VH-VL binders against Probable pyridoxal 5'-phosphate synthase subunit pdx2 (pdx2). Designs and how they scored, part 4

Target 1, 248 residues: Probable pyridoxal 5'-phosphate synthase subunit pdx2 (pdx2), of Dictyostelium discoideum (Social amoeba) (q54j48)
Amino acid sequence: MEELIEENNIKIGVLALQGGFKEHVEMVKSIKHCFSECENKYKYSIIVQEVKSVSDIKKLNPHGIILPGGESTSMAIIASSNNDGENIFTFLKEYIKQGNFIWGTCAGSIMLSNNVDGQKVGGQSLIGGLDVLISRNYFGRQIDSFETKINLNLKFSKNNNNSILLENFEAIFIRAPAILDVIDKENVEIIGEYIVTKKDGTKEKVITAVKQNNIIASVFHPELTNDNRFHQYFVQLVLNNHLIKIKI

## First folded at step 20 (VH-VL; from n1 with heavy chain T65K)

Design q4
Fold by OpenDDE, fold request of step 21:
Structure q4 (fold): chain C 248 residues (1-248), chain A 121 residues (1-121), chain B 112 residues (1-112)
Amino acid sequence: as target 1 above (248 residues)
Amino acid sequence: QVQLVQSGSELKKPGASVKVSCKASGYTFTSYYMNWVRQAPGQGLEWMGWIRTETGNPYYADDFKGRFVFSLDTSVSTAYLQISSLKAEDTAVYYCARRDTWDYSGYLDYWGQGTLVTVSS
Amino acid sequence: DIVMTQSPDSLAVSLGERATINCKSSQSVLYSSNNKNYLAWYQQKPGQPPKLLIYWASTLESGVPDRFSGSGSGTDFTLTISSLQAEDVAVYYCQQYYSWYTFGQGTKLEIK
């Protein structure tokens, strides 16, 4: 086995303003194997750190960033952006454009979405980049919080040749949003969906997770379970991208 | 049976406002998006946007931002299109159309009979 | 925006003959996640609203005569009327709902 090279370290930043950032950090730390570990002879170290500011992010220079959930998180980010420092939204927009990976959970997914249900005409997304229609607190109108099992089709490429199906993944929804539609179906892939039975008895299928190139969004909270496979998925994507960049 | 019944024809002067209604029946009104489609005389169909009937949140196509307002009265299963500051070019038949949302579908399965809005000085 | 282009703009077909209308999208409307073509066909008779004929490119709407059929995938689609009837005189529109909504310019079908 080849020796670990520093350049092969995968750095993950978790935005730690508010929300379940600690849980995300712990989940990433718990990762022992990557999905494609058998495909390469290199052993990688995963470094995960909390980041609270643009300065922190720059210092870490992460290959991927996790945006944790919670309305309070959004508020905290907004508040932080009003400080004399560099605007975190602007930074993250650029971060995404540079091809770095970002994963938004719950409220994080809303911030990444280009189209938010209820958004005022002409309104702008906080971060944007994800071409979906997302509804804030979709489940709050039906069920405030619940746990269910969903299937996740983890997409590692744009073709169906490299995907992993996770069946019966435990998904925790907390006043969760829902992705109602994919706007850019050319680039956005559905990872998960859920059939909602509404109060009136009608059923609606909503999207629970998507991937658009380097942007991942989930409306549920995998960090609140003991299943780190979604985190593994994110880290694997980051790793794959990193390997391509360093031509390994 | 699913039915969308729209209000009658309107004749307005430039600068005036018009409000077109679309009354739905035969299905759960709040379970389907209501779309608005414009068709100018002798022209094709143009999607204006939709309103999410469950929340009342509208989405407007780019060309229909500003003077066009979608609204609802869920108590009577009715969607409304209001056009303010009417212009001659607003002369058209306006259709409401239901979106089947299952499986992220977007086709419009039921249509109102249309409402002709004529804007003339 | 995805541009939908129909051909021809107008078509005259004899009763009982096959009518073929083509629709091209500026980009593929085939979604890889579900392998569905987000394309619909509508019929609009004079003085009437559009009526859904075909959705998912090839699925016939309930109540629509089976002489109507849709085919194609990706960027090229076709509406076919196997045997034109008098009541089929109308303007036909293709529509993509892959990314928001756009319609073709319409094809006027008349009896020859």
Scores: ipSAE 0.781, ipTM 0.895, lowest interface PAE 0.6, mean pLDDT 92
Fold by ESMFold2, fold request of step 21:
Parts: structure tokens; sequence; C-alpha cells
Structure q4 (fold): chain C 248 residues (1-248), chain A 121 residues (1-121), chain B 112 residues (1-112)
């Protein structure tokens, strides 16, 4: 049986100010399939593009935006110095409030957080919106990076009725932050955790990925692996949101 | 074995400053957050905030942003609360309390004996 | 902020009898991601600091007598002393640690 399938163009912007934006673009381009919870009801294409300014974002009119990792202070400075006369972070605050999807990785997760450990009033410019407490560079300077396997409980809709467990996902941590606590537990869902054993044997559980409605954050770098399933997850969330909007 | 020993009571005039100490023993000081809790005479408990002992980074509850400063001396396993520009309503017992570290939100498992700060003219 | 309201404000209970203290939060403190209630109970005897009794709503802290128990979920929680002893005269506080920290106003327990 061959049925006419409605085509849906899913547009993803990758903020290309600093950091690993090229790797994110390539990961999105590699996506061939929905997750197993999707049926082959819809024909869609993924359009992914680097965006460097508010003008770029408006021209693309993306359904979702990825904020790559990098140096968060440098990204904030570059965003406020943009040549099109509008601060990218200010625009992204409104983009989020309008219900558009955004995913921050590593430094991107810091920029989305409402509470940054040790942040003073008038400190680094942030986008905000994600009600967690995050610690910059949690894993310390002594070990610059590490890789480990973690479990990810991917959440697709409220009420936790539609979730997928990814066991033993290879996670790459590079000078990574950690989410120390969720402040708004009513609206923030935990996707991933990690147990840190300190030198004295004391253990501390930290959070590695969360979802707050249209805001996704991860402290690891899935774009540096050969496993595109977290990018598939983000694109699926964007697709689901788009389909709801056009059917309503 | 876990023990939090605070400095003695203080009598101060309005406008002065005070620094309360909380010395920890029986555990690795830098592995556990330290909290400060205020109890005005005849009143209930009020959380003031915490300091992350691993980094020295404080968080202050809204009512305690300004005149209240948390600090550490990790070489002697001691947390400090400094209150500047003292007012009469700062008269209270101030407790340090340790937060459990296993989970990302924690309860206060061990408390210091409290330090009475009295502000009067 | 999450407001914690205790009832009653004060109670008197005969020695050996059951005492019940209630705590109500202005919103649920049950986290769906881990299915835990972020609620603790503290005892403060006259002239002493608070002492942890119960965490996760129903887990008894080590060294706390078996006559103490905690129950409830979501917004409604109860501290029970099954057989009141003289040394249980204290003010009891509930506390949420779901979103930062707030304490209930306290419940003063006396011997009747």
Amino acid sequence: as target 1 above (248 residues)
Amino acid sequence: QVQLVQSGSELKKPGASVKVSCKASGYTFTSYYMNWVRQAPGQGLEWMGWIRTETGNPYYADDFKGRFVFSLDTSVSTAYLQISSLKAEDTAVYYCARRDTWDYSGYLDYWGQGTLVTVSS
Amino acid sequence: DIVMTQSPDSLAVSLGERATINCKSSQSVLYSSNNKNYLAWYQQKPGQPPKLLIYWASTLESGVPDRFSGSGSGTDFTLTISSLQAEDVAVYYCQQYYSWYTFGQGTKLEIK
C-alpha cells in the first residue's frame, strides 16, 4: 500500500557564534528516521542552517534552535556585539517565550539556566528560561575531558506517557557543567543523571540532561559522537510541536 | 561524630557588624553544603541560604541578599556568617546546618548549637 | 515560594497517648521524575537546635525512636508520635526541599 504522505519541512537553526556548531549541523543532516514511536504517516525533510544574527534567524524562521557548546563568556560578548543592531540573547528570550524549541549543549545549557552557581548580580549575560541550578566547569580542570556511558530517559510529552529509555549512551564531557538541582520540579523533567565519586569516597548525584517544555539542556556533547539519537530526539520534539500547531 | 560548633553569643549596637563562625568536624568539610538558618526570638525557622563548600560559592534567599555574607576557611573547616549594618530585627539565633549530598536536593541532617546575636542600643 | 502550613499551632497530649501533627504545602512536593516527596520533619526541644526526625516524608533518621513516624504524599503530610513520652515536649517543624527551602510555622507539643 502506497499512500500520499503530507510533507513537513522541519527547519533547525544552529547558533554559529562560537564552539561546536559545525558538528551539530552534520549530526542533524545525518538523521534519516523518526524514533520508534513514530509511524511512517508523515513525509518530512530537515533543513538545518547555521545562524549568526537575528536577521539570519528571522530569514530561516526555524522551528527549533540548537545552542552549541563553547566558551560561554565569549558567546555572550559576541551576541551583544552583533552587527545587525539586535542582541541575539534578547531575541532568543522572546523566541523561547513564544513556545519555540531550543536545545543548549554544554555552554549552551549554562546560557539557558536561570540560576548559575556563584553568579553575581550583573554577571555574564544569559538567555534564561530554564529553572535549574547549574555549575560551570563542574568536573574540574584536572581532567579536561572524559567519556562514559549514561542512561537517558527521553521524554516526549507531559504526563510521562511517551518516553524511551536509551541505555548505555556514550556521553562525552569536555570541561562540562553539571546541573546541581532542579528548582521548578513541577515543570522540569530529568532526562539523565551521573554519580560523581569524590576523592574522599563521598558520592554526589548530578543531572546531565533535562527538559522543561520547549527547553532542552544537556551538559555532554552528543554532536562529537557517531550516535545521532539525541539529535533525533530534539528534531522529533520540534516535529511534534509543529504538527500540533498546523493541525490545530 | 559529625559536629558543628559555633562561636559564642554576641551583643552589638545598631550599625555594627558581627561574624559568626561554625567549625565542622567528623567529616570532609568540602564534601557537604553548609546552610544558615535564622530564628528570631519566639519565632520559627527561616532559611537564609547556603554556601557550596567545594567552591566557596554562596546562594542567598531573597530576604538575605545584601547585608549577609557567607564565607569559608577550608584550612580549619570553618564556615562564617557576617552581618553588616546591624538592625534591631537582626536579633536572633543563627544556626549553621549541614546538607546531605547524596541527592541533588537535600535536608539538613546536622545542626550547630546556634549563636545568639543581640542588637540593642 | 511554597508555603508550608502546620496544624494545629499548639496541642496538649496526655503521656502515653497518640499525638498527630499535620503539614500542608501550597503545592505538591512530590517529584514525578523520581517519585519522592521532598518533605522533612524536625524537632526543636526548649533551648536546643532543631534535630532531623524524618526525611522523604516517611524515612526515619537513624537514632530517632520508633514511636515517631511520617506519612502522606503530595500536599498533605502527618507526623505521628504513637505513645507520647515526657522528652517529646518540643516544637515540631515540617520543611519542604522541593524548591529551595521553607519551613512550616511550627507546632508546639505539650504534656496534658
Scores: ipSAE 0.679, ipTM 0.849, lowest interface PAE 1.2, mean pLDDT 87
Fold by ESMFold2, fold request of step 21:
Structure q4 (fold): chain C 248 residues (1-248), chain A 121 residues (1-121), chain B 112 residues (1-112)
Amino acid sequence: as target 1 above (248 residues)
Amino acid sequence: QVQLVQSGSELKKPGASVKVSCKASGYTFTSYYMNWVRQAPGQGLEWMGWIRTETGNPYYADDFKGRFVFSLDTSVSTAYLQISSLKAEDTAVYYCARRDTWDYSGYLDYWGQGTLVTVSS
Amino acid sequence: DIVMTQSPDSLAVSLGERATINCKSSQSVLYSSNNKNYLAWYQQKPGQPPKLLIYWASTLESGVPDRFSGSGSGTDFTLTISSLQAEDVAVYYCQQYYSWYTFGQGTKLEIK
């Protein structure tokens, strides 16, 4: 049974190229596992580390990775420059294809998106995999940053069989993108949305968080709040996936 | 009363260019995506893509990447479709159509009258 | 791409009779996140642009006569004209807006 304790370490990498990676690390560290314990003999511990290179990721061998917000152009440049023979974005594309969990926040959500509104030919390198249309700096057109309360429908299984509603979650938007549309509605579930009132009174609904199987994206910054429930959600998804794998 | 009024028919030679206009009225132009739809003579409807009027950012359906360019002049609430290096197969009626705004995916609620572009030598 | 297939390609219906046009998508266009069918119907009379009739599969556009109705869900959809009028002679198109946009090939409705 001692072997199961080692298998149950949940390892979370936080990509520490640029941006808010420290805040994400602290949020993951704040998570307590009071109610997810195995019967008497088994425990799950959370190990969180910054990762700056493919070598760091391989050493940690994480079950899930968080891509923080920040300056996405700088992140792409650093990813290409670090360990020249091992492009981090190329590695992450394969990491995602293998079914490992990844969560992009703000700029991280842009890097994961397949379709970026206004993306120029030969523009910024992206990871891809998330089949949405995202608009860079959507909210920054009106105001650089704001905080508002939104409802989040946390999805654990496809088809809403296992979801939790977080009402009035304090969401922090900093020059944030918005998801304008979901391209693959069969596989992408909406976690959160927001209604923007334009100057002419026209209302536009945008999406603030989604889940596509092992890919999670949010345009707001839960790491800058005192509410770790979105980080708990991500860790729970990683844990659930790990538990399925070890039953084989 | 939402109206989309397009420019008149065009007769062009292969290799030339054409620019079709679509002037909007009765609503705030920059609040609604503008779509372009092609209909070859006797054929069905074919979506070409859209342009976000708020930003001028276009999206082109796969078959329309290259020679087809969407643009705007927001000062006169007008969307444009430019087709370069015209081919005979470009002969069609070209419609502009407005997207509904309530949902993050929308249907095409108002259509222009269409512009016939004929390409013949 | 989601392929939209209409049937029949053409039909003739007597004035005052019911007309039924079917539309089938190659993939479901029902979005589980909001439980909406991303399907619209358009009418195109000879020499005119298309006009929106139905959206969300069953919602009638303002100003469209109530003899028009839409039904169906997922992959199978139906446009019904309960009592055909002379002005209903047109080509009818279904359209999905679930993943980008595609149109059905059209169904020509004529008076028998």
Scores: ipSAE 0.674, ipTM 0.845, lowest interface PAE 1.2, mean pLDDT 87

## First folded at step 21 (VH-VL; from q4 with heavy chain Y33W, light chain W56Y)

Design u2
Fold by OpenDDE, look of step 22:
Structure u2 (fold): chain C 248 residues (1-248), chain A 121 residues (1-121), chain B 112 residues (1-112)
Amino acid sequence: as target 1 above (248 residues)
Amino acid sequence: QVQLVQSGSELKKPGASVKVSCKASGYTFTSYWMNWVRQAPGQGLEWMGWIRTETGNPYYADDFKGRFVFSLDTSVSTAYLQISSLKAEDTAVYYCARRDTWDYSGYLDYWGQGTLVTVSS
Amino acid sequence: DIVMTQSPDSLAVSLGERATINCKSSQSVLYSSNNKNYLAWYQQKPGQPPKLLIYYASTLESGVPDRFSGSGSGTDFTLTISSLQAEDVAVYYCQQYYSWYTFGQGTKLEIK
């Protein structure tokens, strides 16, 4: 088995309705390295495509999906779901349940969250699956957009036995949401945090990225930087899961 | 010093409504979440939910959805609890309590003195 | 929901003696991401609101006497008063804030 070299294709779909989907595609295309599995006996190629409908997703049959964009993305998805015969939200819910990987950025992270601050009683998330409390446009109340350096603890397993710490990662926030709390601390892992200094001088710690099994969420926009390591992280997770599924 | 001062005791008939106030002082009101906790006579503490003072967004525990409404008047640093369609089982002391917002913690560091609401025919 | 169970329901201890109250959670309240136990202890005297004593299982709140201490991890926690004072007569509650918020049923501490 040590001499076995198997070529695999990892397929990534990027939801391309609105909001930074091109940048995500380019970031995935730029991936030349992996964090842990590149030195193994397996060679893989990455196929990344824009998807605009359930039909597109089915045709691609991706191992992972990226949900990009800002508030306009959410609106576009809602509009699309009303016009298409098959509801994309319903599809993505099932997609997640099947164990496929999904990564939401900014507005995408909100859509994946089970609890959104300000939701009406009994309200439900568009997609859901992530057991956190997220606040829409959290940073918009202090500053609309900003760039800063954050630390990211990329976790590949629940037991922190396999993690990579990225220090001083460039993080771009655009009227960004913030994860205020983790509800299911048993299954949700914190990837990044940020300390907010409010106008009154008080400080609040917010969560910037999380992982819950096959769901990843980040409130910042790594696709707008020249650092593809978060995209590498996502692809690595997808690859690891793929290898497990094929019992290798 | 941090203080939470609540309104006085209330005696109501079943079906009536009550509004309890919690006035905060000694700190920036909008920088800390406000929680509500119920304690029936001779019973333990029950968390009702919170309101984010910065946004006015409430969250209600499952048992307190419907007849309970959290609200704010930030101009006077006051949080409100309104209970509609009062029932005898609503008889309890209601506390407001401040939550520290650091590290998404949930412990309650400052409490109001409590407001007794008695519902009796 | 995480259920918090205290033991005993009531306790009588002589002045100057050690008082021990236990709290058990139905599931672990230890968060692996930060290695913190999301457990707090409160003291409630008759006719008064609860007062925070300890948070994150073992951190003493400012102004609380050092005769109070918290220990434990995961599902089993203990509040200890090393030398009981007359003013310590109260009902004590543990609280988890690991997943939403739930309180123990309370332990009534009296002087023997």
Scores: ipSAE 0.743, ipTM 0.877, lowest interface PAE 0.9, mean pLDDT 91
Fold by ESMFold2, look of step 22:
Structure u2 (fold): chain C 248 residues (1-248), chain A 121 residues (1-121), chain B 112 residues (1-112)
Amino acid sequence: as target 1 above (248 residues)
Amino acid sequence: QVQLVQSGSELKKPGASVKVSCKASGYTFTSYWMNWVRQAPGQGLEWMGWIRTETGNPYYADDFKGRFVFSLDTSVSTAYLQISSLKAEDTAVYYCARRDTWDYSGYLDYWGQGTLVTVSS
Amino acid sequence: DIVMTQSPDSLAVSLGERATINCKSSQSVLYSSNNKNYLAWYQQKPGQPPKLLIYYASTLESGVPDRFSGSGSGTDFTLTISSLQAEDVAVYYCQQYYSWYTFGQGTKLEIK
């Protein structure tokens, strides 16, 4: 019996309002191989496109969306433009609730967070959905930007013990936020951490990347490195979700 | 030695305001978050919220949004709780308590001696 | 909010005997990412502030006597005093710090 070979198009949207969207697109395009859980019965192609409006998102009908870093105030203003008759952030709230995958980097992680430290009532609009406490510009208070190597424990599902440890991943922090606490520890898994040693010798562990079901957040910029393995991780999550849906 | 020393007891009438202080010593004040906990007479412990000493950003538990204000003076390593429009039901001992921030933990490792606020008449 | 329920509300135990206090949470406080139970125990003696005894369900705070121990996981937790001393007369509180903060209602421990 001949195995069925079926090409699956995995569609990734990169929100191209401001910030590093081009770098994200190039990183996704560079993905050439299965991560570690590919099934040899399926072929897949990755389609990545910039999306700038609700109309663009609906036309692409992506399985996952990347929210790049950038200036969060500018992105919120652009997102509220009434070009399509609908705010992009409002659309993304529903997109997430429907179980579609989303990954926010840096400013994107802030926009996904339910609790932003110091957020005023009636302040900047957010997408929400990620139940963490995030601090804007946490690292930028002392150092505007830095690079360091961190370990990333990539998680794929709660019902599956598989994980992949990426040792010495180059993490680039640019006026980056940090996740100070996880509010919904039942559903939020920690992927990455960083230990800050303060001037008095006190150590504080902060979180640099998390997964809450279909929501992924990282405070660093993997798109500015030569290492596409975090992008591979996101695409693999999107692929796994797609494969579950089509195998009924 | 870590120490949290609170201001003395207060006797107030309904409608007045009170400001409780909590002076920290023996550690770097801005390295740890400060919590406030209320204990009404004969009752258990009730968490009111916290303030990030590094930024001055407060978080209030739902029942304490409105009349309760947390603030800081980092130059003297002191946290404050201000209660406005006092009601008889605000009669309680108010504790400050330090939050450990290592490993995403939130347990309260050091407590002030408490400040009794009595609202009567 | 996660509701913390202690049992019994009060108990009396003879000097030198074992005292056991239970705490139950309305949902698990075990964090799978680090495999820790986000539960603490506090002792409040008459006229004093609460004092931290145990964190992460079973880790004894520095300076706390070895007769105190904590056990349990998930939703069910126990504070044990292996040999009760006169100075252990207090109200004991459990507290979750898994999602915000919630205290149990307290358990009053007296000498029988």
Scores: ipSAE 0.698, ipTM 0.853, lowest interface PAE 1.1, mean pLDDT 87

